# Designs tried in a protein design chat: VH-VL binders against q8ixk2r445to577. Part 225

Target 1, 133 residues: q8ixk2r445to577
Amino acid sequence: FFGMLQNKGLTDYCFDYNPPDENQIVGHQVILYLCHGMGQNQFFEYTSQKEIRYNTHQPEGCIAVEAGMDTLIMHLCEETAPENQKFILQEDGSLFHEQSKKCVQAARKESSDSFVPLLRDCTNSDHQKWFFK

## First folded at step 10 (VH-VL)

Design Q2 (framework fv_recaticimab)
Fold by ESMFold2-Fast, scan of step 10:
Structure Q2 (fold): chain C 133 residues (1-133), chain A 120 residues (1-120), chain B 112 residues (1-112)
Amino acid sequence: as target 1 above (133 residues)
Amino acid sequence: QVQLVQSGAEVKKPGASVKVSCKASGYTFTGYYMHWVRQAPGQGLEWMGYISPNTGQTKYHQNFQDRVTMTRDTSISTAYMELSRLRSDDTAVYYCARVRYSGSYPFDYWGQGTTVTVSS
Amino acid sequence: DIVMSQSPSSLSASVGDRVTITCQSSQSVLYNYNNKNYLAWYQQKPGKSPKLLIYWASTRESGVPDRFSGSGSGTDFTLTISSLQPEDFATYYCQQYYSYRTFGQGTKLEIK
C-alpha cells in the first residue's frame, strides 16, 4: 500500500510531513493536514517490514515512536527496521504500534486548532482507523 | 548481471529539450530507486533528483525543479530524464544510478553515461 | 544542501606510497540512533562512470581491494590508499547520503 494515509473519523485529514528544513528531515513530528490529493508531503508507503515510509526524501524517512513517548516522529529508515518503527496495519484500519501495544489516533494538538497522530489505548473509534487513498 | 544502459549522445541547440533513457536489467526494476547525476566537462558530480519506479514518486533538486521531469515505464524497465529549456552550461555527461530500496545505500551501479552537448 | 569539502584538489604519488584524502561535511552525517555515518567514497577513471569504493564511512564494497580504507565520523572523514598501484590513477569523490545527495569537489590522484 502506498498513497495518502487518510483518517476515517477525521475525514478530510491525512498524514503530512513538512519539516522546517528540507536538509534535516529527522526528528520532527508527523502532523495531520487537509488532504490535497497530490502526494508530496502526504505520500507514504506501508512496507513488508511494517514501516510507514515517507517517500519524498532520500534516504527515506520512517515513522517512529521513541520509548515513553506518544508522538510520531520521523527517523531515517534502516536496513533492518527497528521495533520502534513497526506498525501493524489491521484489516479494520487500525495502526497498531507493536512495541508499545497502542494504536495511532487522530487528535487535536494541545492548545491549538491543529491535529496530529498520537499513540493512545486501542479502541474501536473511527479516529483510530486509517486507509490509503 | 546488473546493467544500466543509457541512450546515445545528443547534440542540442539552446532552448531545446533532451530526454535521456536508462534501461535496467538483471534485477527487479521496482525494487530500487533510480537517481540522476550529471557532470560538466572537467567538473564534479551534481545530483539532480530521483524517481521510485515502484510508486512513480519523484523528488528533484531545487536547481532543476522547474526544468526536469523524471518518468519510468515498468513494462520495459526503463527510466527517463527530460531536461527542457537547455542552456550552454547544461553541457555534461548525464548518469543514471540505482539505490537499494531496502535500507539507505549509496549508488552501487551506474549507467555508462550520456553526453549532452548544447552548442551556441 | 549539506556542503562537502575535499582536500587536496590534486596530489601526485609514486607506486607503493600511502596516500590520504580528506572530506568534511558542513553538518554531521552521523545518525545517532544506528551509529552509522551516511558517507561514501567513489573512484572515477577518465571516461568512465564513478565506482563505489566505500560506504557507511568505513565499509568496503565487495570486490574493492584491501588497500582502500575509510575512517572518520560526524563531519571529518578520510580515505586511505596504502601501497598505491598504477590502476589507482583516478579522481576520488566523497558523498553524503544523510539528506539527499551531495558530493565533494573531487581529488585527482596522479601517479608520478
Scores: ipSAE 0.622, ipTM 0.882, lowest interface PAE 2.1, mean pLDDT 91

Design Q20 (framework fv_recaticimab)
Fold by ESMFold2-Fast, scan of step 10:
Structure Q20 (fold): chain C 133 residues (1-133), chain A 120 residues (1-120), chain B 112 residues (1-112)
Amino acid sequence: as target 1 above (133 residues)
Amino acid sequence: QVQLVQSGAEVKKPGASVKVSCKASGYTFTNYYMHWVRQAPGQGLEWMGYISPNTGNTKYHQNFQDRVTMTRDTSISTAYMELSRLRSDDTAVYYCARVRYSGSYPFDYWGQGTTVTVSS
Amino acid sequence: DIVMSQSPSSLSASVGDRVTITCQSSQSVLYNYNNKNYLAWYQQKPGKSPKLLIYWASTRESGVPDRFSGSGSGTDFTLTISSLQPEDFATYYCQQYYSYRTFGQGTKLEIK
């Protein structure tokens, strides 16, 4: 699966990665932004290793959540995916983070009116359901 | 409906500083990067840097890093570009331009430009 | 910096002519994974700000007349105006947005 990763509940929004420095892709939070259908900053690949890869620049970035945190941060991909970078994309569209046992939910960013994907307790909410376009 | 409105023309002496403003309307200010580009008389376009209105993070071109400061005020949807220690070769039209919150897009909307003249 | 070179620096043409402007980048601006070229074209009329015409090398911006088209890939790009109109008098710039932003030196299009 690859493409723009769109939210079922927040229907116009896709995973988006927009680092402050175009030449440095690691260490910043993944956001949600209006789906534009043009790829790159919204182009992700779900791999057989259960990674969500940002295949815009070499080296490839992999989305991770650090222990005790709820934000999705871009990290360098590892040869063997560490547990904090593993997400199960389930048949119902839920994106389950194995290490924390939580689901990725579209949510409002605390200090602005923008949106971000955050880990939350798993529910059947459409805000926790994702699909590739 | 999207508009970027810049402050008026400035005439400065060498060694002074200038602060240009760019007021955004018609969209959510924090959802787009704001870049600054200048154009000297009869010359081409030169990228100076950008600010993320959401985070306040900035990136400047090496040529300007020592003299430029970019800021924003989210309460009034306004970005600022301050250039210090002005020289005669800083005479140019200074533009703000927005970029979709991805950094990998072209400039879809531009301000009208602010003419800065540096003369003795 | 990726260096952008445009040719010609100036061009004179008549209304109705097909006009071609070229742009070369010092390194590829094609990201081969998504197969997109990070190349845009702008039009700047005297005393005005630049206006986006084309992005992704060949995608026309909304509201831009269909006589404007972009082509090319990697390091070699072309802007074509199929039937030149009086309002097309302007300077045209190519721009890469693959790594930061750099512009070509511009091509001044002069008509009668």
Scores: ipSAE 0.007, ipTM 0.543, lowest interface PAE 12.6, mean pLDDT 85

Design Q21 (framework fv_recaticimab)
Fold by ESMFold2-Fast, scan of step 10:
Structure Q21 (fold): chain C 133 residues (1-133), chain A 120 residues (1-120), chain B 112 residues (1-112)
Amino acid sequence: as target 1 above (133 residues)
Amino acid sequence: QVQLVQSGAEVKKPGASVKVSCKASGYTFTTYYMHWVRQAPGQGLEWMGYISPNTGNTKYHQNFQDRVTMTRDTSISTAYMELSRLRSDDTAVYYCARVRYSGSYPFDYWGQGTTVTVSS
Amino acid sequence: DIVMSQSPSSLSASVGDRVTITCQSSQSVLYNYNNKNYLAWYQQKPGKSPKLLIYWASTRESGVPDRFSGSGSGTDFTLTISSLQPEDFATYYCQQYYSYRTFGQGTKLEIK
């Protein structure tokens, strides 16, 4: 699957990656932003290695979660995906991060109107359900 | 055996466009990215952009984004690079080169090059 | 862009000589999470396409003779040809693939 990765509960929002420096795509947080339908910085690919790839950079970015953190950040994709870059996209739309045993949830950033994907305990919430558009 | 075969030499006038093809064989076309690199006479190598044959997604270097279009046809394992509004300083050899899809790797195979001459 | 600088721009050598070419990047091309340098070296002969020699700064591509070796890390890299052969007279390019692709300006290796 590839396209814009949209949230079922937060219906107008998509995964978005727009780093401040194109020469440094590593280490910045993936955000949620209003879906614009044009691909570009909202275009992602889910692979057979269970990666979520950012297609608009070369080498491609791969979403990762570092140990002890709950934020999704951009890393570089590798020939063999490391465990912190593996997400299981389940039939119900849940996105399960195997290494942490948590699910990706659309969440409001503290004291702001901004939204971000975060790791949370898995629930049946529509805020934890994702689909490619 | 892996092979990238490019279209033949072109002579164009300033303001015209040129479309170069790159036909891949000997591997699964959709499992490698296709990049385009050019080289002006006596000069070094300049990266222009790439396409994912699997998704069709493209990314161009800012110096070319207003004039370049990269496409592919998976049914014939061929990638294309079209450069419009040609100038004399676009005179160069244009190469296609593949990159492994599973990770970041350098250009392991290159096309033979297509010479594009822009002159009045 | 990450800028790549090569030295020297040209050099003359004889068969059997040891030759070294250097390459510097404007920022580190070492990826801290896998400890790999995203740097390659290519050989180009007149009228022909570049040929990959070295990747990950020091890994020799299959079929490349043992006399070619790469070294360095971060921003400073070297290509060494230990005993120059007649077929080695060519132009050599370093290339970073950490963020997109940029090349050094090339080093032309000529017969003395």
Scores: ipSAE 0.690, ipTM 0.891, lowest interface PAE 1.5, mean pLDDT 91

Design Q22 (framework fv_recaticimab)
Fold by ESMFold2-Fast, scan of step 10:
Structure Q22 (fold): chain C 133 residues (1-133), chain A 120 residues (1-120), chain B 112 residues (1-112)
Amino acid sequence: as target 1 above (133 residues)
Amino acid sequence: QVQLVQSGAEVKKPGASVKVSCKASGYTFTEYYMHWVRQAPGQGLEWMGYISPNTGNTKYHQNFQDRVTMTRDTSISTAYMELSRLRSDDTAVYYCARVRYSGSYPFDYWGQGTTVTVSS
Amino acid sequence: DIVMSQSPSSLSASVGDRVTITCQSSQSVLYNYNNKNYLAWYQQKPGKSPKLLIYWASTRESGVPDRFSGSGSGTDFTLTISSLQPEDFATYYCQQYYSYRTFGQGTKLEIK
């Protein structure tokens, strides 16, 4: 699977990564933004290594969750994926983060009308269901 | 055995386009990125961009963005690099080189190079 | 771009000599999460494609003689050939792979 990674509950919103410096992709939070259909900052690939890759950089960006955190942060992909970069994309569209045993949910950013993907306890909510478009 | 075999030498006039091919064998074509690097006579190595054979996604260095197009044909495990509006300073040896899937590795295999000469 | 600077641009040496080539990056190529330096060294002989010698700043590629060694971290890197052999006369390039790919200008190693 590759393309725009869209949320079923928060319709029209896709995974988006827009770092301030294209040449420094590490450390910023992955956001959700209106799907524009043009790829680029919204083009992701789900791999057999259970990674969610940002393909518009080399080395590729790999979405990770740092210890004790619930935010999705951009890291560099490694030859062997570390555990904090592994997500299971299930048939129902859930993205299960193996290391934390939590699911990725579309959520409102605190004190704003912006949206971000966050780790939450797994539920059957459409806000935790994702698909490639 | 991993091999990257490139098309033969080309001589072009200024303003023309050139399309170089790179045929891969000995590994799963879609599991490795293909990068293009050129070297002008007596000069160093210059990175041009890459393509994902799996997704078709490309990224070009800004110096080439308006003139280069990278494509691939997965049915014959071949990557292509087309450079348009050629100038005399595009005279160089053009190399394809593979990168392990994540991009977190240097160029481990290179094509033999394709000499492109641009002259009037 | 991350700019790579090599020194010297050319070097004359004799067989058996110890030679040192340096490389400096305009910003750190050390990735703090895995503590690896995204830096490689290549050897290129006239009319041939570059050959990978060293990666992760100090890891020798399979089949590369142990007289070749790499060291350094962050922004400053060194390639050392401990006892120069006739087949080592070539041009050497450092390359960062932390953000896209950029190469040093090259160091031509010539017979003295």
Scores: ipSAE 0.688, ipTM 0.890, lowest interface PAE 1.2, mean pLDDT 92

Design Q23 (framework fv_recaticimab)
Fold by ESMFold2-Fast, scan of step 10:
Structure Q23 (fold): chain C 133 residues (1-133), chain A 120 residues (1-120), chain B 112 residues (1-112)
Amino acid sequence: as target 1 above (133 residues)
Amino acid sequence: QVQLVQSGAEVKKPGASVKVSCKASGYTFTGYFMHWVRQAPGQGLEWMGYISPNTGNTKYHQNFQDRVTMTRDTSISTAYMELSRLRSDDTAVYYCARVRYSGSYPFDYWGQGTTVTVSS
Amino acid sequence: DIVMSQSPSSLSASVGDRVTITCQSSQSVLYNYNNKNYLAWYQQKPGKSPKLLIYWASTRESGVPDRFSGSGSGTDFTLTISSLQPEDFATYYCQQYYSYRTFGQGTKLEIK
């Protein structure tokens, strides 16, 4: 699967990676933004190794979660994907981060009106359901 | 064995377009990105952009974004780079080079190069 | 863009000589998470495509002779040829692959 990764509950929002300096993509948080349908900074690929790759940049970025954190951040992809970069996309649309035992949920960013994907206890909420457009 | 074989030399007039091909063999074409790098006579190497043969997704360097188009045909394991509105300063050898999908890697295999001469 | 600067731009040497080429990046190419330097070295002979010699700053590509070695970290890197052979006269380029791709201007190694 590849495309824009859209939320079923927050229906107009897609995974978006827009770092302050596009020449340095690593270390910043993945956000949610209005789906624009043009690919670019909203284009992601879900791989057979359970990675969510940001393929519009070289070197290729992979979404990761640091131990004990709940935010999704951009790391460089590795030859052998570390556990913190692996997400299980379930048939019901949930994105399960196996290392933390949590699910990716659309939520408000702390101290902001912006939306971000965050790790939360798994529920049957539509805010935890994702699909590729 | 891995091979990247490029199309032959081209001579073009200013304002024309050129389309260079790069045929891959000896590996799974969709498992590697294909990048394009050029080299003007007596000058260094300049990165132009890349295409994912698997997805068709492209990323171009800002200097080329308004004039370059990269495509591929998976049925014949061939990547293409088209540069439009040619100027004399586009005279260069154009190379394709592959990059492994499994992370950030250097260019491990290069095509032999295609000389493009732009003159009146 | 990360700017890559090489020194010297050209060098004359004899077979058997030890040669050192330096490369400096405008910002660090060391990725803290995996502790790898995203720095490569290429050899280019006249009329030929570049050939990968070294990656991760110090890892030799398969088939590259042991006389080639790379060192350095962060922003300062070196390529060393311990004992020049006739086939080593070429132009050498450093390249970062940390953020996009940029090359040094090249070092032309000529027969003395």
Scores: ipSAE 0.076, ipTM 0.736, lowest interface PAE 6.1, mean pLDDT 88

Design Q24 (framework fv_recaticimab)
Fold by ESMFold2-Fast, scan of step 10:
Order: structure tokens, then sequence, then C-alpha cells
Structure Q24 (fold): chain C 133 residues (1-133), chain A 120 residues (1-120), chain B 112 residues (1-112)
């Protein structure tokens, strides 16, 4: 699967990564933004190694979660995916982060009107359901 | 064994377009990215961009993005690089080179190169 | 772009000599999460495609003789060729693959 990774509950929003410095892709938070249908900063690939890859950079970026955190940040992809970069996309559209035992949820960023994907306890909420468009 | 075989030399007039092919064999074509690198006579190596044969997604260096188009045909394991509105300073050897899908590896195999000469 | 600078531009040496080529990046190419440097070295002979010699700054590609060694971390890197052989006279390029792909300008190793 590849394309724009859209939320079922927050219906107009897609995974988005727009690093402030193209030469420093690593360490910034993945956000949610209005789906524009043009790929670019919203183009992601789900791989057989359970990675969510950012394809508009080389080397490709891979979404990861730091230990003890609930935010998704960009790392560089590695030949063997580390556990913090593995997400299980389930049949119902939930995105399960196996290392933490939590699911990716569309959520409001603290103290702002912006939205971000965060790790939360798994529920059957549409805000935890994702699909490629 | 892994091979990348490129199309033959081209001589073009300024303003024309050139399309170079790179045929892959000996590995799973969709499992590796294909990059294009050029080298002007007596000069160093310059990265132009890449394509993912699996997704079709491309990324071009800003110096080429308005004139280059990279495509692929998975049925014949071939990648293409088309450069338009040619100038004399586009005279170079053009290489295709593969990168392991993980993105954590440099160019392990290169095509033999295609010489493109742009002259009036 | 991350800019790669090599020195020297050319170097004359004799068979049996030890040769050192240096490479500097404008930004660190060390990835702190895996502690790897995204830096490679290539050899190019006239009329031929570049050949990968070293990656991760110090790992030799399969089939590359052990007289070739790489070292360095962050922004400063070195390629060393001990006891030069006749087939080693070529142009050498460093390359970063941390953010896109950029090459040094090359070092031409010539017979003295």
Amino acid sequence: as target 1 above (133 residues)
Amino acid sequence: QVQLVQSGAEVKKPGASVKVSCKASGYTFTGYHMHWVRQAPGQGLEWMGYISPNTGNTKYHQNFQDRVTMTRDTSISTAYMELSRLRSDDTAVYYCARVRYSGSYPFDYWGQGTTVTVSS
Amino acid sequence: DIVMSQSPSSLSASVGDRVTITCQSSQSVLYNYNNKNYLAWYQQKPGKSPKLLIYWASTRESGVPDRFSGSGSGTDFTLTISSLQPEDFATYYCQQYYSYRTFGQGTKLEIK
C-alpha cells in the first residue's frame, strides 16, 4: 500500500511531513494536515516489514516512536527495521505499534488547533482507523 | 548475476530531448530504487534524481526538476530518464545505479553509462 | 545540499606507497540512533563506471582488497590505500547518502 494515509474519523486529514530543513529530515514530528491529493509531503508507503515510509526524501524516512513517548517522529529507514519503526496495519484499519502495544490515533496537539497522530490505548474509534487514498 | 544495461550513445541538437533506458536483470526490479547520475567530460559525479520502480514515485534534484522525467516499465524491468530542452552543457555520460530498497545503502551496481553529446 | 569537499584534487604516488585522501561534509552524516556514518567511497577508472569500495565510512564492499581502508566520523573522513598496486591508479570519490546523494569533486591518483 502506498499513497496518502487518511483518517476515517478526521475525514479531511492525512499524514503529513514537512521538515523545516530538507538536509535535516530526522527528529521532527509527523503531523496531520488537510489532504491535498498531490502526494509530495503526504506520500507514504506501508511495507512488508511493517514500516511507514516517507518517499519524498532519499534515503527514505521511516516513522518511529521514541521510548516512553506517544508522538510519531521521522527517523531514517534501516536495512532491518528496528521495533520502534514497526506498525501493524490491521484489516479494520487500525495501526498497531507492537513495541508499545498502542494504536495510532488522530488527536489535537496540546495547546493548539493543529492535529497530530499520537499513540493511545487501542479502541474501536474511527479516529484510530486509517486507509491509503 | 546483477546487470544494468543502458541504451547506446546519442548525439542531439540544442533544444531537443533525449531518453536513456536502463534494463535491469538478475534481481527483483521492484525491490530496488533506480537513481540517475551524470558526469560531464573531465568533471565529477552529479546526482539527478531517482524513481521507485514499485510505487512509481520520483524525486528530482532541483537543478533538473523542470526538464527531467523518470519513468519505468515493470513488465520489461526497464527504467527511463528523459531530459528535455537540451543545452551544450548537458553533454555528459549518464549512469543509472541501483540502491537497495531499505535506503540505507549506497550505489552498489551501476550501468555502463550512456554518452549524450549536445552540439550544433 | 550537503556539500562534500575532497583533498587533494590530484596526487602522484609510486607502487608500494601509502596514500591518504580526505573528505569533509558541510553537515554531520552520522546518524545517532544507529551510530553509523552514511559515507561511501568509489573508485573510477577511465571510461568505466564508478565501483563501490567502502560504505558506512569503514566497511569494505565484498571483493575489495584489504589495502583499502576508510575511517572518520561526523564530518571528517579518510580513505587510505596501503602499498599501492598498479591497478589502483584511478579517480576516487567520497559520497554522502544521509540526505539525498552528493559527491566530492574527486581525487585523481596518478603515477609518479
Scores: ipSAE 0.712, ipTM 0.900, lowest interface PAE 1.5, mean pLDDT 92

Design Q25 (framework fv_recaticimab)
Fold by ESMFold2-Fast, scan of step 10:
Structure Q25 (fold): chain C 133 residues (1-133), chain A 120 residues (1-120), chain B 112 residues (1-112)
Amino acid sequence: as target 1 above (133 residues)
Amino acid sequence: QVQLVQSGAEVKKPGASVKVSCKASGYTFTGYYMHWVRQAPGQGLEWMGYISPNTGNTKYHQNFQDRVTMTRDTSISTAYMELSRLRSDDTAVYYCARARYSGSYPFDYWGQGTTVTVSS
Amino acid sequence: DIVMSQSPSSLSASVGDRVTITCQSSQSVLYNYNNKNYLAWYQQKPGKSPKLLIYWASTRESGVPDRFSGSGSGTDFTLTISSLQPEDFATYYCQQYYSYRTFGQGTKLEIK
């Protein structure tokens, strides 16, 4: 799958990555933003290695969760995907981060009107359901 | 067995467009990015951009993004690079080169090059 | 862009000589999480496509003779040819692949 990764619960919101400097594609947090259908910052690929790739830069970025954290950040993709970069997109739309045993949920950023994807205990909430558009 | 075979030399007038092809064989076309690099006479290598044959996604260097279009046709394992509004300083050899998809990798195989001459 | 600077721009050498060329990047091409330098070296002979020699700063591509070696980390890199052979007279380019792709201006290795 490749395209916009959209939330079922926050129906107008998609994964978005907008790094402040094109020479620094790593280390920044993945956000949620209104789906615009223009690709670019919202164009991702789900690979056979269970990676979520950011396809607007070379080298390609891969979404990761660092140990003990609940935020999704951008790392460089590696030949063999490390465990912190693997997400299982399940048939029900849940995006399961196996290393942490948690699911990706659309959530409001603390003290902000912005939304971000965060790791949370898995539930059947539509805020934890994702699909490619 | 891996081969990248490019289209033949082109002579164009300023303001015209040129479309160069790169046909891949001997490997899974969608498993590797295809990059385009040019080299003006007597000068060094200049990266232009790339396409993912798998997704169709492209990224162009800022110097070319207003004039370059990269596409592919997976049914014939061929990548294309079209450069529009040609200038005399676009005279160069244009190369396609592949890079492994599984991470950031260098260019392990290159096409033979396509000479594009832009003259009045 | 990450700017790549090579030196020298040209050098004359004889068969059997030890040749060293250097490459500097305007910012580090070392990725902290895997501890790899995203730096490659290519050889280009007149009228031919470039050929990959070295990647990850020091790993030889399959089929490349062991007289070619790469070293360095971060922003400073070196390509060494320990005993120059007739087929080694060519232009050599370094390339970063950490962020997009940029090449050094090239070092032309000429027969003395």
Scores: ipSAE 0.140, ipTM 0.764, lowest interface PAE 5.1, mean pLDDT 89

Design Q26 (framework fv_recaticimab)
Fold by ESMFold2-Fast, scan of step 10:
Structure Q26 (fold): chain C 133 residues (1-133), chain A 120 residues (1-120), chain B 112 residues (1-112)
Amino acid sequence: as target 1 above (133 residues)
Amino acid sequence: QVQLVQSGAEVKKPGASVKVSCKASGYTFTGYYMHWVRQAPGQGLEWMGYISPNTGNTKYHQNFQDRVTMTRDTSISTAYMELSRLRSDDTAVYYCARTRYSGSYPFDYWGQGTTVTVSS
Amino acid sequence: DIVMSQSPSSLSASVGDRVTITCQSSQSVLYNYNNKNYLAWYQQKPGKSPKLLIYWASTRESGVPDRFSGSGSGTDFTLTISSLQPEDFATYYCQQYYSYRTFGQGTKLEIK
């Protein structure tokens, strides 16, 4: 699967990665933003290594969750995916982070109008269901 | 036997376009990224951009993004790089080179190069 | 872009000499999460494509003679050729692959 990674519950929003400095891709938070259908900063690929790759950078970026955190951040992809970069995409669209045993949920960032993907307890909510478009 | 075989030399007028091909063999074409790197006479190597043969997604260096188009045809395992509005300073040898899909790696195989000469 | 600087731009050496080429990056190419340096060295002979010699700063590519070695970390890197051979006449380039791809200006080795 590859394309724009869209949320079923927050229906107009897609995974989005737009770091302020293109030469410093690592360490910034992945956000959710209105799906624009143009690929670019919203183009991701799900791989057989259970990675979510950011396909618009070289070297390839891979979404990770650091120990003790619930935010998704960008790391560099490695030859063998480390455990913090592994997500199980289920047929029902749930995206399970195996190391933490949590699911990726579309959530409001703090008390702002912005949305981000966060790790939350798995609840089978539509806000935890994702698909490639 | 991994091979990247490029199209032959081109001579173009300023303002024209050139399209260079790179035919891959000996490996799964969609399992590796394809990059383009050029080298002006007597100068160093300059990265232009890449394409994912699997997804078709591209990323170009800022210096080329308004004039370059990279495409591929998976049915014949061939990548293409088209550069438009040619200038005399586009005279160079153009290389295709692959990188591994799994993990970040340097260029392990290169095409033989295509000489593009831009002259009046 | 991450800027790569090489020195010297050229040198002349005799067969059997030990040759050292240096490369400096404008920012660290050491990735803290895997502790690897995203730095490669290439050899380019006249009229030929570049050939990968070293990657991860110090790992020699398969088939590359053991007289070639790489060292360094972060921003400062070295390529060493012990006991230079006639076939080593070439231009050598360092390359970072930490953020996109950028190359040093090259070091031309001329064998006397």
Scores: ipSAE 0.546, ipTM 0.870, lowest interface PAE 2.3, mean pLDDT 91

Design Q27 (framework fv_recaticimab)
Fold by ESMFold2-Fast, scan of step 10:
Structure Q27 (fold): chain C 133 residues (1-133), chain A 120 residues (1-120), chain B 112 residues (1-112)
Amino acid sequence: as target 1 above (133 residues)
Amino acid sequence: QVQLVQSGAEVKKPGASVKVSCKASGYTFTGYYMHWVRQAPGQGLEWMGYISPNTGNTKYHQNFQDRVTMTRDTSISTAYMELSRLRSDDTAVYYCARIRYSGSYPFDYWGQGTTVTVSS
Amino acid sequence: DIVMSQSPSSLSASVGDRVTITCQSSQSVLYNYNNKNYLAWYQQKPGKSPKLLIYWASTRESGVPDRFSGSGSGTDFTLTISSLQPEDFATYYCQQYYSYRTFGQGTKLEIK
């Protein structure tokens, strides 16, 4: 699967990667923004290695969650996906992060009205359900 | 230091296929997208598509998706563009080009071009 | 596809002249989150590959003389050569990289 990764609960929002410096693709947080349909910073690929790849920037980025954190951060992809970069896209649309045993949820930041993808305990909420458009 | 060296000129009959190669050197081949752009005689530049040398993933312009196949061989740092069912209006110089830096940037290095002539 | 339109298709000029080439996109190439215009300019001489001159609409590529400058935002862009030199007679292309890649039809700069 590839395309814009859209949330079922926040129906107008897509995964978005907009690093402040495009020459430094590593270490910045993945955000949610209004789906614009143009690809670019909202284009992702789900791979057979259970990675969520960002192919717009090179070297290619892979979404990861570091131990003890709940934010999705862009890392460099590896030939063999490390555990912190593995997400299981389930049939119901849940995106399960294997290493932490948590699910990706569209959630609001306390400092603003902006939404971001965060790891949360798995529930059957539509805010935890994703699909490629 | 960075070089993109393309295969030599080709003359083909209508209906044939042509496969152009682009050998990269002087940088990490898997770190940069490789794009293909063509230019018909006396005309402008037309983007055809790209390949990620790292993953093998491709994206083709809709005008070419039925006839173009882009591949790579990482062991020899070479990208390939094959165009099938050639027509006379496919006569052009075909270029491979690397993205400047990485990601959402324009082309910084170009191959020297491969002339493909399609005639009966 | 984002369609790129250049004007003029050709122009004649003399060494020392100031020349301007314009480029219009069918939709905005300004990305709001980073405030960058995904627009580049290339120079191509006969029998040669294109050479990058300007990117992000106004950032000059390393080694490009300062007589070349780019300006504009959104859908309207301009390339200016402030004092034309003999080596500047070439064809110039604008290119968007906001959504895939498309080029303008080119502007041929000829000696008068």
Scores: ipSAE 0.007, ipTM 0.573, lowest interface PAE 9.1, mean pLDDT 86

